# Ledger of designs, part 39: VH-VL binders against Type III pantothenate kinase (coaX)

Target 1, 235 residues: Type III pantothenate kinase (coaX), of Pseudoalteromonas translucida (q3ijv0)
Amino acid sequence: MKLLIDVGNTSLKAKLWQNEQVQACDLNNLPWHAITHVIYACVGRSELLNAILAQAAFNSISCFEAKVTKTLGGLTCAYEHFNNLGIDRWLALIASFTLYPNKACIVVDAGTATTIDVLNCDGQHLGGWILPGLDLMTRSLTQNTQRVFDDENTPFTNQLGINTPNGLKNGALVATIGAINQAKPYLNDKNTQIIFAGGYGSLLQQQFKESIFDPMLVIKGLNYWYELDENSNKL
Below, E stands for the ipSAE of ESMFold2; O stands for the ipSAE of OpenDDE; V2 stands for 0.75 times the mean of E and O plus 0.25 times the DockQ between their complexes.

## First folded at step 21 (VH-VL; framework fv_vorsetuzumab)

Design u3 (from s1 with light chain T98Y; at its last look DockQ between E and O 0.89; V2 from the best seeds 0.84)
Fold by ESMFold2, look of step 21:
Structure u3 (fold): chain C 235 residues (1-235), chain A 120 residues (1-120), chain B 111 residues (1-111)
Amino acid sequence: as target 1 above (235 residues)
Amino acid sequence: QVQLVQSGAEVKKPGASVKVSCKASGYTFRTYAMNWVRQAPGQGLKWMGGIIPIFGTAYYADAFKGRVTMTRDTSISTAYMELSRLRSDDTAVYYCARGYYDRGFYFDYWGQGTTVTVSS
Amino acid sequence: DIVMTQSPDSLAVSLGERATINCRASQSVSYRKNSYMHWYQQKPGQPPKLLIYAASNLESGVPDRFSGSGSGTDFTLTISSLQAEDVAVYYCQQSHSYPWTFGQGTKVEIK
């Protein structure tokens, strides 16, 4: 089995991969005897990651950091300076390309920021957008305006607001839905899959018929990155 | 600034034990492995083992298993190496070294060394 | 255990000239794109100091006259223009397989 580690700015997510399935794990009791490889991605190195990689090394287990490349397998990155694309965005594209072959994809990761990336059915990443995430959108207004406020009881919906918290929350959601809809014209294929990940991924998925929510999209992308990177090194 | 400061020189008789300390500063002690490497007079470097403070797990080279114990006290950022049943060929300088993983596991910072002399 | 063998055991090089140290592993210490081999410098009376990690990556603060190359079983440390302060013993170390092992050392001195 593989140990897959996604390091964010404030947290570390670790999962085991076996039989094409993601499994939970306990970082204090990792099954090193069964782990063959550690594969990880991060913006920067976390303190906990250092300890896990040392433990892998003491068990003679190789560790590999995922990086963005211009191409990988049949996938091509849109960015001229591909190193500037966030590794989480690249991994989400890899997973989408692998899981939904021959489909055009709109890939949405709804976390602290909301990222929208467009992938055609030929594996060409066409580019994308970075938006403030839903919470960041609302906080930017409550922090910086005289009359905008929020209460903690108002949900996000796509309806017109009839009070200030409604207007604030629903405006953020509607803006995000609108940005996602603006990605559709870049694809010439009716067979488009919209894929949502991230903390608000389920909420956004509910706004789009026939879309999918995959909370493990980036983790799956990490495994597929490793498999595709391994094959390219054999050439 | 990362610093590893070791305890002072020791003179021991055969059959005794020695415990060397390594005080870390300038980094988060609990999340980096601490390793021990020794160097006999006029000889090269030999890895003895290491400990990962946050997990408390220690790993020992086979040559030293049964005689060496590596521990730590995270409250004072200090690692310890205790070598028992000392022999004259245990006379060496003992180094602590911080382990770091980046495309391999290597020792990026070293203590000043502790001379242990075993003589009758 | 992987045996790391350095050659030569000792070399004398004129000031300003190139010094070349070889390290051979008893089995490959590379896997995919990574070479799990590192170089250290040890001056008399001092602890070892990391020079190069993962075969070719120069550690921060190390002069650029030091470079590393190689893969698999054969690795080289090069000092492009030997300085007086480079007189030391140099060690290679593998981290591919447990237990980690060092080469026997190569003493570099000025001719």
Scores: ipSAE 0.750, ipTM 0.910, lowest interface PAE 0.9, mean pLDDT 91
Fold by OpenDDE, look of step 21:
Structure u3 (fold): chain C 235 residues (1-235), chain A 120 residues (1-120), chain B 111 residues (1-111)
Amino acid sequence: as target 1 above (235 residues)
Amino acid sequence: QVQLVQSGAEVKKPGASVKVSCKASGYTFRTYAMNWVRQAPGQGLKWMGGIIPIFGTAYYADAFKGRVTMTRDTSISTAYMELSRLRSDDTAVYYCARGYYDRGFYFDYWGQGTTVTVSS
Amino acid sequence: DIVMTQSPDSLAVSLGERATINCRASQSVSYRKNSYMHWYQQKPGQPPKLLIYAASNLESGVPDRFSGSGSGTDFTLTISSLQAEDVAVYYCQQSHSYPWTFGQGTKVEIK
């Protein structure tokens, strides 16, 4: 099995990959004897990662850091300076490319920031957008305006707001939905898969028919990155 | 800046034990492996073992298993190496060294060394 | 254990000339695109200092006259233009397989 580690801005997520499935693991009790490789990505910094990699080393386990490249297998990054693309976005694209072969994809990762990336059916990343996440959208208004206030009990819906909290949250949601819809004209609508990830991925997924929510999309991307990288080096 | 400061020189008799300390500063002590490498007079470097402070897990070279114990006190960012049943051939300079992993495991910072002399 | 063998044991080089140190591992210390070989410099009375990690990466603060190359079992440390302050013993170290092992060292002197 593989140990997959995603170092985000706020947390370190670790999962085991076995039999084409993501499994939970305990960092204090990792099955090192069964781990063959560690694959990790760093969007943020984590001191804990150092300890884990050291432990891997002491167990003679090779560790690989996932990096953005211009190409990976059949996948091509849109960025001229591909190093400027976030590794989380790249991993989401890799996962989408692998899980939905020969399909165009709109990949949405909705967390602190909401990222939208467009992938055509040929594996070409066409680019994307970075938006403030839903919470950041609402907070930005409540913090910077005196008359705009929020209510924790007010849900995000796509309906018109008839009060300030509803107007605020629903505005953030429909703005995000609108941004996602703006991606559709870049693709053939007949064969486009919309994929959601992140903390608000499930909420957004409900707004799009035939879309999917995969909370492990980036993690899966780590495994698929390794596989594609391995295959590329064999050629 | 990263600093590793080791305890002073030791003179021991055969059969005794020695405990060397290494105080770390300038980085997060808990999450970096601390290693011990010794060097006999006029000889090369020999890795003895390492400990990952946050987990408390120690790893020892076979040559030292059963005689070496590595510990840490995270509250004071200090690592310890205790070597028991000392022999004359244990006379060496002992170094603590921080382990780091980047496309391999290596030692990027070293203590000043502690001379341990074993003589009857 | 992986045995690391350096050559030569001692090297005398004129100032400004190239110094080349070789390190051979008893088995491959490379995996895929990674080479788990590192180089250290040790001056008399001082602890070792990291020079090169992962075969060819220069540690921060190390002069660019130092370089590393190689893969598999054979690696090389090169000093393009030997300086007086480069007089030291140099060690290779592998981290491919537990336990970590060092070469026997190469003493570099000024001719």
Scores: ipSAE 0.901, ipTM 0.971, lowest interface PAE 0.4, mean pLDDT 96
ESMFold2 (binder alone), look of step 21: mean pLDDT 92; pTM 0.942

Design u4 (from s1 with heavy chain Y32W; at its last fold request DockQ between E and O 0.81; V2 from the best seeds 0.84)
Fold by ESMFold2, look of step 22:
Structure u4 (fold): chain C 235 residues (1-235), chain A 120 residues (1-120), chain B 111 residues (1-111)
Amino acid sequence: as target 1 above (235 residues)
Amino acid sequence: QVQLVQSGAEVKKPGASVKVSCKASGYTFRTWAMNWVRQAPGQGLKWMGGIIPIFGTAYYADAFKGRVTMTRDTSISTAYMELSRLRSDDTAVYYCARGYYDRGFYFDYWGQGTTVTVSS
Amino acid sequence: DIVMTQSPDSLAVSLGERATINCRASQSVSYRKNSYMHWYQQKPGQPPKLLIYAASNLESGVPDRFSGSGSGTDFTLTISSLQAEDVAVYYCQQSHSTPWTFGQGTKVEIK
């Protein structure tokens, strides 16, 4: 089995991959005897990653860091300077391309930031947007203005606000929905799949009919990256 | 300013044990592997094993398995290597070395070394 | 255990001339894009000092006259213009499989 590690800006997510399925793991009791490779991506800093990679090394297990490339298989990155695209965005595109072949995709990762990436049915990444995530939007106002406040019990809804917490929370959600809707005109394909990941992915998915929430999208992308990259290195 | 400071030289008789300490400073001790490498007089370097402080597990080279114990005390950022049933061919300089993984596992910082002399 | 064999065991090189040290592994220490081979310098009475990691990557603070190359079983450390402070013993180390092993060392002297 493979150990897949995604190091984000604030957390580290680790999963096992076996039989084409993502499985949970315990970092204090990793099954090194059964692990064949460690595949990881790093967009943030984690001292814990150092410890895990050392553990792999002590067990004679090779580790591979996923990197952005201009092309991978039939997928093409929109960025001229492709190394500037976040690796988590690239992995989400790889997973979307692999899981939904021949479909146009709008890929939304709703974490600390909300990223929106557009992929046509031919595997061309058309670009995307980076927004503040829902919590960051609300915190930016409560911390930087004197009259805006948050009631931690107020939900995010798409309704007009009738008090300050409603206005704050619902405004953040509506702005995010609006951005996602603005991605649709870049695709002429009626067979467009909207895919949500991240902590607020489920909440956003509820606002879009026939969309998908996949909380393991980036992790799946790590596995597919490795499989595609391995084939490119064969002689 | 990473520093690894080891305990002083030891003279031992065959059959005894020695425990060498390695105090770390200038980095996060708990998440970086600490390794032990020895060098017999006029000889090359030989890896003995290592420990990852946050996990507390130790990994030993087969040549030393059963005679070596590696431990740590994270509260004082100190790693320990104890070698038992000493023989005259255990006479060597013993180094602690910080391990790092980047496309391979290598030792980027080393202690000053601890000379252990085993003679009867 | 993977045996690392360096050649030559010692060499004398004139000041300002190129020094070349070879390291051969008993089996491949490369996998895909990675070469699990590292080089160290050790001066008398001092601990080893990392020079090059992953076959060809120069450690921070190491002069650029040092370079590494190779893959699979055969690796080379090159000092393009030997200086007096480069007199030392040089070791290769594999990290492909535990136990990690070092070459026997190559002593470099000024001719």
Scores: ipSAE 0.801, ipTM 0.936, lowest interface PAE 0.8, mean pLDDT 92
Fold by OpenDDE, fold request of step 23:
Structure u4 (fold): chain C 235 residues (1-235), chain A 120 residues (1-120), chain B 111 residues (1-111)
Amino acid sequence: as target 1 above (235 residues)
Amino acid sequence: QVQLVQSGAEVKKPGASVKVSCKASGYTFRTWAMNWVRQAPGQGLKWMGGIIPIFGTAYYADAFKGRVTMTRDTSISTAYMELSRLRSDDTAVYYCARGYYDRGFYFDYWGQGTTVTVSS
Amino acid sequence: DIVMTQSPDSLAVSLGERATINCRASQSVSYRKNSYMHWYQQKPGQPPKLLIYAASNLESGVPDRFSGSGSGTDFTLTISSLQAEDVAVYYCQQSHSTPWTFGQGTKVEIK
């Protein structure tokens, strides 16, 4: 099995990969005897990562850091300066590319920020957008306006708001939905798969028919990155 | 700045034990592996083992298993190496060294060394 | 255990001249694109100092006259222009598998 580590801005997430499945693990009790490789990505910084990598090393396990490249297998990054693309976005693209072969994809990761990336059926990343996440959208208004207020009990819906909290929450949601829909014209393919990830991924997914929510998309991307990277080095 | 400060020189008799300390500063002690490497007079470097403070897990070279114990006190950012059943060939300078992993495991910072002399 | 063998054991080089130290591992210490070989410098009475990590990466603060190369079992440390302060013993170290092992060292002197 493989240990997959995603170092985010706020947290370190570690999962085990075995039999094409993501499994939960305890960092204090990792099955090192069964781990063959460690694959990790660093969006943020974590000192805990150092300890984990050291453990791997002491167990003679090789560790690989996932990085953005211009190309990876059949996947091509849209950024001229590919190093400027977030590794989390790249991993999501890698996962989407791998899981949905020969399909155009709209990849949405909805967390602190909402990222939207467009992938055509040929594996070409066409670009994307970075939006404030839903919480940031609502917070930005409540913090910067005198009369706009929120209610914690008000849900995000796509309905017209008839009060201020509803108008605020629903506005954020429909704006995000609109942004996602704006990606569709870039793909001429009727067979477009929309994939959602992140904390608000499930919520957004409900707004799009035939879309998929995969909370482990980025983590899966780590494994697939490793596989694609391995194959590229064999050629 | 990262600093590793070791305890002073030791003179021991055969069969005795020695415990060397290494106080770390300038970084988060808990999350960096601390290693011990010894060097006999006029000889090369030999890795003895390492410990990951946050987990408390120690890893030993086979050559020292059963005789070496590595511990840490995270409250004072100090690592310890105890070597028991000392013999004359244990006479060496003992170094603590911080371990780091970047495309491999290496030692980026070293203590000043502790001379241990084993003599009858 | 992986045995690291350096050559030569000692090297005398004139100031400003190139010094080359070789390190051979008893088995490959590379995996895919990574080479788990590192180089240290040790001056008399001092602890070792990291020079090169992962075969070819220069440690911060180390002069660029130092360079590392190699893969698999054969690695090289090069000092492009030997300086007086470079007089020391140099060690290679593998981190492919535990236990970590060092070469026997190469003493570099001024000719």
Scores: ipSAE 0.907, ipTM 0.974, lowest interface PAE 0.4, mean pLDDT 96
ESMFold2, look of step 21: ipSAE 0.776; ipTM 0.927
ESMFold2 (binder alone), look of step 21: mean pLDDT 92; pTM 0.943
OpenDDE, look of step 21: ipSAE 0.904; ipTM 0.974
ESMFold2 (binder alone), look of step 22: mean pLDDT 92; pTM 0.946
OpenDDE, look of step 22: ipSAE 0.905; ipTM 0.974
ESMFold2, fold request of step 23: ipSAE 0.776, 0.787, 0.788; ipTM 0.927, 0.932, 0.931
ESMFold2 (binder alone), fold request of step 23: mean pLDDT 92, 92, 92; pTM 0.944, 0.945, 0.944
OpenDDE, fold request of step 23: ipSAE 0.906, 0.907; ipTM 0.974, 0.974

Design u5 (from s1 with light chain N34H; at its last look DockQ between E and O 0.74; V2 from the best seeds 0.82)
Fold by OpenDDE, look of step 21:
Structure u5 (fold): chain C 235 residues (1-235), chain A 120 residues (1-120), chain B 111 residues (1-111)
Amino acid sequence: as target 1 above (235 residues)
Amino acid sequence: QVQLVQSGAEVKKPGASVKVSCKASGYTFRTYAMNWVRQAPGQGLKWMGGIIPIFGTAYYADAFKGRVTMTRDTSISTAYMELSRLRSDDTAVYYCARGYYDRGFYFDYWGQGTTVTVSS
Amino acid sequence: DIVMTQSPDSLAVSLGERATINCRASQSVSYRKHSYMHWYQQKPGQPPKLLIYAASNLESGVPDRFSGSGSGTDFTLTISSLQAEDVAVYYCQQSHSTPWTFGQGTKVEIK
């Protein structure tokens, strides 16, 4: 059993990996006797991570920090300075590469920020975009304009807005959809898999036929990172 | 800056107990392991155990199990090490040390040490 | 328990010369790309001070004349140019498995 930890900007997410599945866990009651190693990634900072790693150490469990590299197995990062790519984006790519072998992928992580990354069928990351997340888009307008107001009860839809709240939310959604669609021409493959993650991943996924929503994409990426890293060191 | 300040020297008789304190400052006390390492006169370093304050879970070296108790008061960022059934060979300088994990577990900050003398 | 053995027990080196301390573990303290070996300096009447962590990483504030190397069971601490302030006892420590254990120490003196 592996302990997988994703340290985000706002929270620490921990999961157990067993039998090719992600399982929930309680940080106050981790099954250390069954854990073989810890894999973690740090997008943000968390003091709690220190405590968890200490527990692992006291149990003689090795911990590995996932990092972005230029290559990992058959996967290649597009960034010249690969260290500048967010580890969350890299993990999402790793997961996509592993889960959908020999398929081109558009990987969308929709949270505070919405990231879009393009992966071709050969495992080459082609690059991507960083957008403000849907909430940030709407908030930026309501905070900076006197006449634009939002309504909590107004949903995000892809329809034309006939009032200010609808115009605001729907505008954010269709802008994001448009950005995702702009990724398609970079791929020559008719069999492109679009993969969504993040808090708004499910909402966005509904706008794309044959797309997949995986809320555990980044977490899965941690496991697959470790596996690919292990295999790379054996060669 | 990180500081670990330990309690003063102790003189004890065989069979007695000693409790040493370590007050931490300059960092988040709750989330870093506090460890205890002792050093007998003219000897090397021996790890006794450690505690993770946020969880309150202590881990002891086998050599000290049953005699050592590590506790913490998070409200005052203080760790405690109590050693019971003292023997002459327990005479040593006792250090508290902050544990940190980066590609391994090591001690990056140390207290000034507390001398414990056990004599009849 | 993993036994750490340092060599030599004492070392006298002239100022400006290289000092080399070895540490051998009774079993491997490396796993994959990580080596769970650390080095400390202790001066008389003072607590130990961290010098090197994870075999080869210099702790912040430590002079670059200090370096660490090794993997598996054999590790080395090197002082490229010994300074007067480097007179101390040096300890290796493994964190591969509990209990954490230290070497017996190496006393470095000026020749």
Scores: ipSAE 0.909, ipTM 0.975, lowest interface PAE 0.4, mean pLDDT 96
Fold by ESMFold2, look of step 21:
Order: C-alpha cells, then sequence, then structure tokens
Structure u5 (fold): chain C 235 residues (1-235), chain A 120 residues (1-120), chain B 111 residues (1-111)
C-alpha cells in the first residue's frame, strides 16, 4: 500500500493507494505496517507533512517527492524550463496520459486558479494557460472597481446577465468556458478527452458533453509518477 | 530562533531513574519529531529514540526498550526522556535533538546536553 | 543494526589543505535515488552541529568549503581548505533503518 500526499497552498490531502484504488485514511491512525512507501508533492513545506514524513522514517519507510521532468515514460513537458511548470499540472498530465492512452487531452484543474493544459495523442504536452479561478475572477472585480458587486446566492450560469451579480458570475463562467473551447484548435484530432478536476471541476464538466470529472486526478498522478519514474526501476 | 533548553545535570545511584526535560521554542513543537541521543565520556553518539508530539507516538532503539520512556507536554512545548534501572555505563551526556525529514531523517537542532552521572 | 565505520579515526591536516573523511556502512543506506546519510561536526564541550544531509546537501549557514559525496555503502566528507575553526570530531549518521546509527567519529586536527 502507498501513502499519497498532495500538499497545496492551504491544505494537505492524503490518500492510500491499493489495488488501483484510492482510499481514505486517518492521519492519526495510519497503517504503517502495510504502507511500503510514501509519495508526495508540495508547493512548499507543510509542518503537518514534517510529522508524517518523520513517522514514515521511524518505520523505515522511504518517501519520494514528485518533481517535474522534461520527459517521463513517453510524456514530454512543453516548458523549456520544465521546473517552472506547477507540480499539480504535471501530475494531472501524467494521470491523463496514463488513464486515456492514445487520446489527445485537454486537462482542466479548476481550483483557486484554473489551469488548462493541452496534451496530444503522442504524449506531447503542448502548453497551457493559467486563469484566475471562478471565485478569484469575481472577487477581483468587486474589490477593484466602483460599480461591480455580487450577491453570494447568485449561481454561475452561461446565460447573459440581466443584473450586476448575474453579469459578474456568468461572465466568469463564460470566460472560463471560452478559454477551454479555445484550447480545442490546438488539437487537430476529433478523438479528444476533456478532463476536469478541482473544486469547480464538476460545474465546468457540466458545460461539456462527453467530458470527465475526476476529483482524484492529481492524487492518481502521484501514483503513476512513481510507477513511471525511471529511477524506480534502478533498485 | 529555534532553541532547545534541557534540564540541569543529575547525579544518580545505580537502580534509580532519571527524567531529563527539553523545552523547545522558535518553531511549531507539535509537528517536529524530538529525538534523544547520548554520548558516554570519550565515546561517540548513540540514538536512544524519538517522539512525534502531535501523534504522541514514541519509537525506541532496541538497546533501550524496557528502560526508556519518552513523553511530551504540548502545552509547554516540552519533551521528556526517562531512563530507569540506571547502571554505571549509563553515565553520559544526554542530548535532545529536533528531527527533520528531507531525503533522509537528520537532527538539525540540538539541546545543550544534560550530564547524568551514575555512581555508587 | 547498520554499523557505520569511519576512517581515519584521527587526521592531522595543514592549515589551508584538504581534509577527507570516509564513512562506510555495513549495508547500503541508499534506496532508489536517495542516500540516507548525514554528517555532523562536534567541537569540545558543544553539541553536534549538522553539516551535510542526504549525502551531499549543505546545511544552511555551513561554509562552502564543506562538501559531501558518495552513495550505497561509501561516503566522503571533504573540507577543501581547512581552517582553524574546523578542528573538531566529525560523525556520519545513517537514517535508512532504525535504530539510527553514527560512525565512531574522526578527530580532525591542524598539523
Amino acid sequence: as target 1 above (235 residues)
Amino acid sequence: QVQLVQSGAEVKKPGASVKVSCKASGYTFRTYAMNWVRQAPGQGLKWMGGIIPIFGTAYYADAFKGRVTMTRDTSISTAYMELSRLRSDDTAVYYCARGYYDRGFYFDYWGQGTTVTVSS
Amino acid sequence: DIVMTQSPDSLAVSLGERATINCRASQSVSYRKHSYMHWYQQKPGQPPKLLIYAASNLESGVPDRFSGSGSGTDFTLTISSLQAEDVAVYYCQQSHSTPWTFGQGTKVEIK
């Protein structure tokens, strides 16, 4: 069994991996007798992560931090300076490449930021975009303009707004949908899979027929990173 | 500024127990392992065990199991090591050390040491 | 237990010259791309001080004249230009398997 840890800016997500399935875990009662190694990714250092890694060390369990590389198992990063790509984006690409072989993918992670990454069917990451997430888009206007306001009960829809909160929220959604649609011409392949993750991933998925919502995409990417990492096969 | 301040020197008779304290400051005590390492006069360093305060879990070197207990009090950021059934070869300087994991587990900050002398 | 053996036990080096300390583990303390071996400096009457972690990574605030190398069972600490303040005992420590173990120490002196 693997322990998979994704440390974000404000939270830590931990899951167990066994039999190709993600399982919940209790950080106060981890089954160290069954855990063989810890795989993690982080934007920075989390103090809770320190405690978990120490616990692994006391149990003689090796811990591996996922890193971006130019290539991994047939997947190629578009960035010349590949370490500038966020690790969550790389893990989402790894998961998409592994779960949808022979398909071009548009990978959308809708969190605090919305990231859109384009992957062709040959495993070449073509690049992508970073947008403010839906909440950030709306807050940027309410905090930085004189006449724009929202009410927190107004939903995001793709309709023309007929009042200020509708215009604000629907504009944010429509801009995001538009950006995703603009990614499609970079793929001259009708066999394209659109994959959504993140807190607004379900909402965005509903706007695209035949798309997939996978809230565990990055966590699955951690496991597949470990399996594809060339250094894993040298021991 | 990370500091680990230990309790003062102890003189004990064989068969007694000693409890050494280590008060931490300058970091989040709960989430870093606290380790205990001893050094007999003119000798090298020997790891005794450690505790992870947020979990309360202690791990002991086999050489000390049955005689050592490691505890903590999170409310005062203090770790404790108690060694029982003392023998003359337990005479040593006892260090607390903060453990940190980055591609290995190592001790990045150390207390000043507590001299324990065991003699009849 | 993994036994860590340092060589030499004692080393006298002229000021400004290179000092080299070796540490050998009784079994590999590396797994995949990680080496679970660390170096400490201890001056008389002081606690140990971390110098190098994970074989080759310099701890913050440690002078650049210190470096570490090696993998598997054989590791080296190098002081490129010995200074008077580097007179100390140096210890290697493995964290591959509990109990964590230290080498017996290498005393470095000015010749």
Scores: ipSAE 0.787, ipTM 0.930, lowest interface PAE 0.7, mean pLDDT 91
ESMFold2 (binder alone), look of step 21: mean pLDDT 92; pTM 0.948

